# VHH binders against Glyoxylate/succinic semialdehyde reductase 2, chloroplastic (GLYR2): the designs that were tried, part 31

Target 1, 314 residues: Glyoxylate/succinic semialdehyde reductase 2, chloroplastic (GLYR2), of Arabidopsis thaliana (Mouse-ear cress) (f4i907)
Amino acid sequence: LAYRVYSSLQSTTPSTRDELGTVSIGFLGMGIMGSPMAQNLIKAGCDVTVWNRTKSKCDPLVGLGAKYKSSPEEVTATCDLTFAMLADPESAIDVACGKNGAIFGISSGKGYVDVSTVDVASSILISKQIKDTGALFLEAPVSGSKKPAEDGQLIFLTAGDKPLYEKAAPFLDIMGKSKFYLGEVGNGAAMKLVVNMIMGSMMASFAEGILLSQKVGLDPNVLVEVVSQGAINAPMYSLKGPSMIKSVYPTAFPLKHQQKDMRLALGLAESVSQSTPIAAAANELYKVAKSYGLSDEDFSAVIEALKAAKSREA
Below, E stands for the ipSAE of ESMFold2; O stands for the ipSAE of OpenDDE; V2 stands for 0.75 times the mean of E and O plus 0.25 times the DockQ between their complexes.

## First folded at step 17 (VHH; framework vhh_enristomig)

Design v05 (from u05 with D31Y A33T D102E; at its last look DockQ between E and O 0.02; V2 from the best seeds 0.00; counts 0 for: pae E 14.2 > 2, grease 25.4 > 24.2, placed apart)
Fold by OpenDDE, look of step 17:
Structure v05 (fold): chain B 314 residues (1-314), chain A 120 residues (1-120)
Amino acid sequence: as target 1 above (314 residues)
Amino acid sequence: EVQLLESGGGEVQPGGSLRLSCAASGFTFSYYTISWYRQAPGKQREWVSTIYDSGWTYYAKSVKGRFTISRDNAKNTLYLQMSSLRAEDTAVYYCARVEEREFHGYEDSWGQGTLVTVKP
């Protein structure tokens, strides 16, 4: 199976600031990720129209110069290219295809770019509905959390209509540091789920390490330092480790979203009969953490699920 | 040949309940994601609910908490239990199969639809 290494083709000519201003951009969803992404587009001088289920979340963007529309339909009716960042697959489908959804405003010559994290089947469903209108579709889930979104340092995992990828590229470069084109719809969603599955599993393992170090009388801060200098180093360990040790979990990526992604990844694995026992075990910890009311805390709060398990054995 | 046949539509009062069925044939039902859509008079078709081969279910916000999608793989049948029906639920309801084709193609199969009318 020739893994076509899609080399990051250095996208051609930076669209002049003037060219960027000629394309009307829609942005659906002003959550933790969507808001800063849209802000970056506005700051770059793009013509942006925004929508969110909760209207007040659009106010900051409108204050920056964005236009507002009352529905996804109205946004897609007035914009050449529409981005969507929703919290879950259900919301993504509903915003795209539900009442007053994007499909009712979008048409031939326009594009829909879904940057939401969804399962493969949901991505395909949305793609089909969008394309039935004559419009183009691109999935573009992102690797990165709040800070990368704010800093325009996201990684886009794109798949779908190549012409739309090319059209969207300048805007992706405003919001991100890199972009990948992965071919057919579903591949972007799959890649994102795999990446987040790994991330979730790594965090759970790291959490176990912290607790074990403490139990054997080692300084967990020293563990964080040792890990940061070795082969298993990841930015999230150094970033989150000290706070985890203090049992403080400032939210960069909500635990509930991590658990969702674990669930979706396990579903993906099941669909292709792939065993993922480590991810399965990790997912159970995230479920436990959610049950403790930690859903809106950072996903690093999964360590609390491990602490509670000890108290039951005792 | 793939066939989907909706049934169970009719007239109901606001607040009432209705159960729709979709009989599937011509394919291995249990391997596919199946969805309900609806089209009100003079409006475009909108997504209502989806049940995946894995059993996961999603609902449009407009019907969430009132509608329940389910499937019986042994009977090759999709269901939509509708409760607390409203006038705005009046529509022709369609079931649809979403197919992933190996080479960049999506094929949807649709039934003929069943009419649901919610009237006082």
Scores: ipSAE 0.736, ipTM 0.923, lowest interface PAE 0.5, mean pLDDT 92
Fold by ESMFold2, look of step 17:
Structure v05 (fold): chain B 314 residues (1-314), chain A 120 residues (1-120)
Amino acid sequence: as target 1 above (314 residues)
Amino acid sequence: EVQLLESGGGEVQPGGSLRLSCAASGFTFSYYTISWYRQAPGKQREWVSTIYDSGWTYYAKSVKGRFTISRDNAKNTLYLQMSSLRAEDTAVYYCARVEEREFHGYEDSWGQGTLVTVKP
C-alpha cells in the first residue's frame, strides 16, 4: 500500500487539468502572494471565484476569467474548495470567522485551505470554526515569496484533514513545486515558524561573520566567496552578502516580519519548554535593528544591530 | 484635486452618540479604501476604523462595538456612527484616503478634521 512521501511526484497531466475545471475554486485574498497564486489556478483552467478586502485588487483576476463575489461568505457558498491567503493572523481569522466570513457560506462536502502564515493558536481557532460547519479544513502555509508564487514554485507545509489534503493536492501542484502533509492542524504553522527561525538565526550569524572579518582586516567580499564555495553555503548568503557589505538592504523580506517570526517561534518553543538560545539571541538583534528604524528594510539589515554606535566626541 | 471634508463633530455627554461624515471629491470614491483617524491634544494620531471598497470593515480595539464605519458610494460620503462615547474619545477626527500598494496600505490624502468633545 501507499507509503508516506514528504514530496509528491504528481504532475498536471492533460486529463488531470481537464478534470480540474469540475471543482469550483474560491480564493480569498489578492495580495502580493494571493494574486499570482490565483492567477496560476486560472491559467491552468480552474473555475476560480475571487474576493479581496480591496475590491480593485480582484480586477486582474476577473480580467483573466475569474468570477467575483462581494464577501468571503458568498465565495464559500458557491465553491467546493476555498483557499485563503491573508497577510496576518487577525485578517485570516476575520476573513474566516468574522462578519460575512467564510464560515457562514461553507458546509459539509466543502473544504477550506488556509495558505496564510499564522501562529499555531490562530490556525487551530480557524480550524475549529470551519469544522463546526461540517466542512473540512487544511492549513497550508507556504515557503517561498513573490517570485516563486508567480512561477508556481511554492512549497506547501500542510496539516489538517487528510481527505482535504488529497482533494487539494492537484491545485497545490499548480501553485507550487512540492507539498508536505504534516498531520494535525498546527503542525504546518509550526513547521513554517521553525524554518523561519532557522533562517533568521543564520542571517544573524552571517552578519557577525561579515563584521568580524572587517574588524580583523580581512576582505569581507572574500569571506562571502569562501563561504559560497564550501559546505556552509546557503543561497541567501550569496544573494544578500554583497549588499550587506555595501550597507544596502533592498527589501525582499521586511525585517519587521522576520522579527515577528522569531517572536512567534520563541513563543512556540516556550510552549513546549524547548531551549532555543541561538534564536533568542538573534531575535534580540532584530529587535535592536527595529529600534534603529530599520523595520521596513530587508531582514539582512540585522547586521546594523551589531555595529558600534559612534562615540560622542568628548 | 483630492478633497476630503469632515463634518458632524460637536459636544456630547458621556454615553452619547454622534455621526461624522466625510465628503469626498476629486477622485473615484468607490474605488478607494477610506479610514478614520483621531488625534487628542498632545497625543499621536491614532487609527480608528477602515472601510474597504469591498465594504469590509475593521476597527481599533478601543472603539470596536461602539463605532460603526459605513460608506455611501452614490453620495461619495464616508460615515462614522459613534455610540457609547467616553471622555477618551475626545479628539479631532480625520478621514483619510488609503492607497493599497504591495502588501500594505498607506494614507495619501487627509481631511482637515472635525472636533468631537465628550464632556467629563
Scores: ipSAE 0.000, ipTM 0.318, lowest interface PAE 14.2, mean pLDDT 87
ESMFold2 (binder alone), look of step 17: mean pLDDT 83; pTM 0.844

Design v06 (from u05 with R101K Y106W; at its last look DockQ between E and O 0.01; V2 from the best seeds 0.00; counts 0 for: pae E 18.0 > 2, placed apart)
Fold by ESMFold2, look of step 17:
Structure v06 (fold): chain B 314 residues (1-314), chain A 120 residues (1-120)
Amino acid sequence: as target 1 above (314 residues)
Amino acid sequence: EVQLLESGGGEVQPGGSLRLSCAASGFTFSDYAISWYRQAPGKQREWVSTIYDSGWTYYAKSVKGRFTISRDNAKNTLYLQMSSLRAEDTAVYYCARVEEKDFHGWEDSWGQGTLVTVKP
């Protein structure tokens, strides 16, 4: 709540198109989230240069007036402020620090804003590599789906160099509805970790509900419907419930990553003596699901950890 | 701009078949799970089937074995092959994009729908 009040006071300061057009913007990664984010910057009048590993993903942005460069290095070399939106930590590190990576073109006076979803250690690694060049670094993982990205309604969980947060703010406001400055690098990833801890705990509880309903002779599809009409509704339950009932787990968020986030959240809780018993119990279920070979399935496969060996075959 | 356009609806006899199409544009079709939903008059919109970018498919119990979801990524088109149609299948059918890489997995884009009527 305190963060919401703080961000509202800061986010009400508008920026004009003239100020936006004097900063050259790089954007690395034209995936599901990155493409609409970059498009919003272009439509607001920003000078945008794009890159993606698969060049054809840049074509829609070039068609809207973006410039293209063939490597992350060339983008950061020609831009004042570069955003990176990559699908996983390996890609985020590779784009920043790998061959022809951002660090080889970025220097003092420039900024790198990583809006990817990565773990704390990866964010700290990228930060160190960027700052060793003399450039500024901000992590800014987002909350929100593809539609909020298209509508400029993302929520940014930022941490890092405060001057870069302030310089990036007008562009974050184009791409999102709110932003939070959380201090040191790592705190953005940590906030996302706490959010994912809650999500993992919710899924574990939902899995128990499905199985209990089945055991007492209730229709679990009716359970999903009842949940969808009440105060505990979450879109995740309606989306995942039917496939969980069928014992199929198409991967949207890998179970191994949810288990990793639970483990890291428990470590964070230990470091500050915070009790998180529900997350601890849920983590044990994710660990059991991993032992069953479900690491690459969707995190909803956690339901398998609660089944007897005979029922897992169904 | 994301656009989903359903077609192929119409009138059919009980036990008959129809094939629905959903033409997608304004996004990288191959990166998304896409679902079919339907809404009968006076009822809530209900999920019918989902196909993921991996090719995995899922079906509501009411349609399993009768409906087949498929996609053609080269044509940016989603299909629903409906067979053994029943009166209770009468509804407006919608395709919807599912956000795969969001931790919520929300359905965030919808088509305008195509009407399927199973007549007596």
Scores: ipSAE 0.000, ipTM 0.125, lowest interface PAE 18.0, mean pLDDT 85
Fold by OpenDDE, look of step 17:
Structure v06 (fold): chain B 314 residues (1-314), chain A 120 residues (1-120)
Amino acid sequence: as target 1 above (314 residues)
Amino acid sequence: EVQLLESGGGEVQPGGSLRLSCAASGFTFSDYAISWYRQAPGKQREWVSTIYDSGWTYYAKSVKGRFTISRDNAKNTLYLQMSSLRAEDTAVYYCARVEEKDFHGWEDSWGQGTLVTVKP
């Protein structure tokens, strides 16, 4: 099945600042990712209406000039294009299709863009419910954490209605550095899960390396430097390695979310009978780390799960 | 032909419990995700819960901790155990089959529904 990777046709049509202001934008979810994303839209001069389960999280955005609505239904009723950034599949489905959900306000001519990380089935479910109203749907999960969200440097992995992709493109360019159109709904979710599965596995492997280096009498800081200069270099190693060595885990991407993504990815793998033993092993480490109360720490805190395992053998 | 038949609805007092069933026929039940929806009088249909073929479950926030979705593949039956029922839970409850084909499609088959009334 030749996955036609449709290359990001840079639609060069500079949507004039004036054109961006004519589209009413809704944004559901003001969490660690949603808030800065919405802020970037506001700063760019977009007409933004916000909602969050906890109302107070909308206050900063309202202070910046955003409008507020009391439900997803009200947001979609008043906005041409609505983005949703929720923490998990249940939240994503609930906000879209639950009580006072987006489907009750949305209609023909409008679009729903879900940028949440969800499983493939959940994405398809939300898509179906939205499209049954006559509206268009686009999944657009993101690669990147808090800082990229703040800086408008996210990577959007989109799939679904092509016309909506085209309509949403100028706004995605405000919030991100790149966007991919991956075709049918589910492909975006799948890509995101695969990417995050790899990321989680890499971090676990890196954590093992740090501990092994220490155990054999090597300076782990030197390890970080060596890795940064070689073929296995990834920005996350240089960014997180020094803090990991010091057992400090400032949260850029919560460990609980990484573990969730691992779980979802393993589910995806199972659904297609694909073996992923490395990811499975990594997932167990993240589960252990959660059990230690590290859920809200950065996912790099997975190294603590490895430290504890040694004490039991001992 | 795909058939879904809901049962178990009735009147219950606030705080009470009720168990709904959905009998499925005309397809390989174990291969599909199945969902519960509900529609209150004068309102639109809302999502309640889904159980996937893998056994994963999701719940709407409004019912989480009170409702439990389960399935018996041997009996081709979906269940919804409802506890701590509230007036706002009054609705016609529907079961729906979720059909996924090659990640390109989602089709729903619906039952006729069963009425749940929560009245003091």
Scores: ipSAE 0.273, ipTM 0.713, lowest interface PAE 1.1, mean pLDDT 90
ESMFold2 (binder alone), look of step 17: mean pLDDT 81; pTM 0.823

## First folded at step 20 (VHH; framework vhh_enristomig)

Design w01 (from r03 with E100Q; at its last look DockQ between E and O 0.49; V2 from the best seeds 0.00; counts 0 for: pae E 8.3 > 2)
Fold by ESMFold2, look of step 20:
Structure w01 (fold): chain B 314 residues (1-314), chain A 120 residues (1-120)
Amino acid sequence: as target 1 above (314 residues)
Amino acid sequence: EVQLLESGGGEVQPGGSLRLSCAASGFTFSDYAISWYRQAPGKQREWVSTIYDSGDTYYAKSVKGRFTISRDNAKNTLYLQMSSLRAEDTAVYYCARVYQTDLWGYEDSWGQGTLVTVKP
């Protein structure tokens, strides 16, 4: 229990409103994730200034006491520490580096924390542009969604300037249950890739279990229940299992994206001569599922790659 | 209070077309993924299509190429354009708001449904 225990101790350290309010906080992006994250900061007593491309999405935050500025530049000009939570890499780059972007207001002594989910190249680009101003940069992609964001239960996978990680830590603790410092920019994205590789392998093995249980005359719904009560329980087994048994794959994480992550993880493993045979086998199943026209369905549709042709048609 | 109201159902001949609508209220529509489901008589409810806040669209294999999902965020309205309809498409169609995580999602709010009947 080394790093994770220390992070938990930091999250339990008391802070007064005056101590939290001595750092002016910017928050760029009031989407489904950014809005509840910013609301948690405001409710904790932070001095928060918000911006969003669609101004009306800032109204709930202003109603809670946030300040508003009309551009990312104006936010970073008036704030010590600015968070950005944007939907895609193009938006993250545009808000940071585009017209009236954050780089035009940020300077030495300030920090930019990108909590968006972006690829390694985009994060490096934003980092370079921010650091060229003299400011510090931290990437901090999250694990979690709307409910964890509302509940302050996000997991932050951070990388970048260590002093900024330390300065941002109390605010990350308000928005999340844990945080990890992973070193240089790009390592946050890489960690998420490795995690998704494991997830894809787990889903493939779970699919095998469902089909084997059916073949030997066991009730696969009972299998899901047994798994849920034991040491191998994972939320995705309980959440996906019933639908997989019914051959229903409403898309939450597209199979094509899971297959892409498997391919990228295998490429990373090759580059450092790391054996990942379970992921390699799972990737072949995702490729078969894509050939069946399932690219747009949920990654749990990988179970279709394991079915006999007659069973899949039925 | 979250509300979803489907409309546009009716009777159509095989090979015909219908456009379903789902009017949404009580939440920020543009921030959510929204799905269509259907339930044929005596069958379990099945997923048809999803459109994300990004505009990305996904379809069940049984409807891909025949159905088109779309949204108008200014009007808080979801659409399903159905073409080349078949008897097997006869069902009550529901729209549902999707509570999405990084890795999975749950339908947390449902409409009342609109009946589509494809009869020779």
Scores: ipSAE 0.012, ipTM 0.397, lowest interface PAE 8.3, mean pLDDT 87
Fold by OpenDDE, look of step 20:
Structure w01 (fold): chain B 314 residues (1-314), chain A 120 residues (1-120)
Amino acid sequence: as target 1 above (314 residues)
Amino acid sequence: EVQLLESGGGEVQPGGSLRLSCAASGFTFSDYAISWYRQAPGKQREWVSTIYDSGDTYYAKSVKGRFTISRDNAKNTLYLQMSSLRAEDTAVYYCARVYQTDLWGYEDSWGQGTLVTVKP
């Protein structure tokens, strides 16, 4: 089944500002990510209703013209399309399916878009519960942090009901710079794991390169420069390479989280009987680095695992 | 213009405590992760700690359990509470703003530093 990654770069004709205002939008979760996302929708002229466990977090949005409801149920009851951005899988499930949850207000003709980062199982669970109401479901986990959220520069990794993707597309374009439709529910979460797996593997490979360059008498700084100018260039190499060479690992992405993602990605691979030997090897290095007490340092600290191995062979 | 200004440095005895501050201006402080670094004489600058906009904190192995990073967003100020100080903690301490990409972050702005001397 040729998963045609429809890079919908098709410039959907800017739905006239007028069309965006006709759809009532709900937004659940006013955290670090949810708040700026909702703000962007409001600024774009969307009719937005907001909810958060802590009511006061809605105040800034209400000040901007958003409506407030006291529960996820009330939000989904009054809105055509509801977005949810929660901090963890438990919260995502609770807001969707718990007491006064979204499923109790949502119905046929409406859509639920979960932009939370959750595991595949949680996404499937929420999807099922939402769909059992007759409503449509779309997972849309995001690549990006607070600043991209504020700037409307998120990357949406969507999966689920295609009609809902199409309906949600104009709003995703307000909040993000790109969106992908990945097919079946769970694929969004899977994509995120795969991307992080690649990142972890790249870093481990790069670390090996640094050490090898040193071992053969090359200047590792020159390696970083050569790599930065070549076809394998990634911002990660240029920005982290110098620090790695200096054995400085400022935490931008904690090593423990990278290792977790490696573990989850390997689990995913196993579940589908896919061999990922490079990722497996990389994961072992991250585990070693954790054992050295480097869990809270940047994932680039994985290079220390390689250094230690060398000392044992000597 | 982004500005970071460290203060609170000084001389302290081994086993003592010191609290550093970093005053931030020129950007929305609450939106950024902020880090502490230090550079000892003749050594390379090393990462000490980071506090994210979420409030999550991370520490270098060398300072874990002894140092505490915190922030007051209302005051646009970063703090580093240092305890059980050792001679090896002697350094110029710097604060730095962290820019976060979609996957990882890097420091894009630095303060001038404040000197901490741990001496019997």
Scores: ipSAE 0.420, ipTM 0.801, lowest interface PAE 1.1, mean pLDDT 92
ESMFold2 (binder alone), look of step 20: mean pLDDT 85; pTM 0.853

Design w02 (from r03 with E100Y; at its last look DockQ between E and O 0.07; V2 from the best seeds 0.00; counts 0 for: pae E 10.4 > 2, grease 26.1 > 24.2, placed apart)
Fold by ESMFold2, look of step 20:
Structure w02 (fold): chain B 314 residues (1-314), chain A 120 residues (1-120)
Amino acid sequence: as target 1 above (314 residues)
Amino acid sequence: EVQLLESGGGEVQPGGSLRLSCAASGFTFSDYAISWYRQAPGKQREWVSTIYDSGDTYYAKSVKGRFTISRDNAKNTLYLQMSSLRAEDTAVYYCARVYYTDLWGYEDSWGQGTLVTVKP
């Protein structure tokens, strides 16, 4: 089934606070990403009802004027459009389909937008369960970390029911910089995995370049400069290169999440018999970096996988 | 919403000094890495310097030891102190915020630039 890709680097802005308040918004998951996303909706004048597994995480949102419900079911029962931002596929499935889950409150005329990062199979599973209730489903994994979430600068990679995409668009515009409609459910998750596979491979190659330049007596700072002026320039090289040279990895994208995404991308490639040998080799480096205890550092810490460890003096 | 406004450019003789400013608005300035770039006539835009939210600073070889990047988070302002200026430093200087995402890492906001001319 062929769909036209729609992209926007400049999101459409809702016209008035009054119009935003006519749609009741549910938001499931008040973690590091979900809390600032929901806060942006509240501050824009949306009618927001929140839920989180740890109830106290909702307190800041309620303090800003959000309503609270004690289960995902109760949120979807009282809201027209519900967003879910969960940390992993197991949580996303449990919140949607588990005990007191969203499917028990949602029905025809309502929509569920899963902004979680999950694998293709999990997204399809959630979609089926939601659509079996008569409701509409949109997957909308995001590109962005905590700061873009706080600043309303996320990029949404959406797929699913087109009418729900259209209904959700003003609210995605509040939380993000741009949005893409990619057709059938699964295409959003797949696009995110493919792009992230490329990103992880690029970082691994860059790490090799830094270390090789040092070993042959070149200045790695000059390498970063040369790369920045040529055809292979990428923002992450100029941003990460200087700190990588100093062995400093302040976390913007955790290494463990990059390694997980490499694993999922390799699984996707296997499912369609696509060869991805560069990604496979890069994934081994991320696994080594994890074994060094770098799981919570920035993914640029993958450079440590290529360094020999200093031994203790005898 | 996100805005970056450069100022402080002008004409200088070789060996002279200038301080460039970049006034930022529409975002939490202290949370982002911010860079200076420059573009000479007929050339590609090139990286000059970056200051991270940690305060760590990095420089292109061509400017190291002559330029100093700094930030004043209370004023939402980025600075570039340029000293020992040379003719090859003639360019339009831009500041840029780095929008860092797990899918789309790029400089997402640029200023309009300020012209620095170093007389031959």
Scores: ipSAE 0.000, ipTM 0.227, lowest interface PAE 10.4, mean pLDDT 86
Fold by OpenDDE, look of step 20:
Structure w02 (fold): chain B 314 residues (1-314), chain A 120 residues (1-120)
Amino acid sequence: as target 1 above (314 residues)
Amino acid sequence: EVQLLESGGGEVQPGGSLRLSCAASGFTFSDYAISWYRQAPGKQREWVSTIYDSGDTYYAKSVKGRFTISRDNAKNTLYLQMSSLRAEDTAVYYCARVYYTDLWGYEDSWGQGTLVTVKP
């Protein structure tokens, strides 16, 4: 089944500003990501109702014109489309399915879009519970951090009910620069794992390159420059390379999280009997780096695992 | 204008403790991750610790278990509690504002630093 990556044809249909205002939007979770996402919707003129475990986190949004409800249930009861951005799978499940959760207010004709980063199993669980109410479900985990969220430059990796994707599309376009529909629930989460797996593998390869360049008497800074100008260029090489060469690993993405993602990705691969030997090899390096106490440093610290190996041969 | 001002540096004996502060102004302090760096004489500047706006904390291996980063958003102040100090901890300590994009963080503002000297 050729997963037709439906590149979001820019449906140029300018959803008239007027049409956006007719849909009541709920937004659950006013954390680092949720707050700026909701703000963008409000700024765009959307009718937004917000909720957060800590009520005070809603105050800035209410100040901007958002409505407040005291529970996820109340939000979904009053809104046509509800977004959820929670910090972890447990929170995502609790907000969706727990006491006063979204499932108790949501019903047929309404939609739940979970933009939280959760595992495949959690996404499927939430999907099932939401759909059992008659409502539609869409997972939409995001690629991006706080700044992209603030700037409305997120990448949405969506999967689930296609009609809900279509309905949510204009709002996703407010909060992000691109969106992908990936089919069945779980595929969004899977995509994130795959992407992060690639990233981890790339970093490990790059680290090897740095060390090899040094070993053969090349200036690794020149390597970084050469790579930056070539077809294999990636922002991570130019941005992290110099620091790696200096053995400085300021945490942008913790190594422990990268290793976790590698582990999860390998599990995913195993579940479908897909060989991923490069990722497997990379994962071992990240494990070694963790064993060296580098868990909280940037994932680029994986280069230290390679350095240590050299000392043992020496 | 973004300003960061470190304080609390001084001389301390090995095994001693010191608390550094970084006063921030000119931006919404609570919205940013803030980091500590240090630079020893003749050495490169190295990352020490970062605290996110979420409160998550991260530490370099060399200081983990000994240093504690914290922040008071109401006071726009970053702290570094240092304990079990060693001679190798001698350095000028800098605070820096960190901006994070999709996957990358970079420091866009630095303080002038405060000197910590660990000597018998």
Scores: ipSAE 0.244, ipTM 0.727, lowest interface PAE 1.9, mean pLDDT 91
ESMFold2 (binder alone), look of step 20: mean pLDDT 84; pTM 0.839

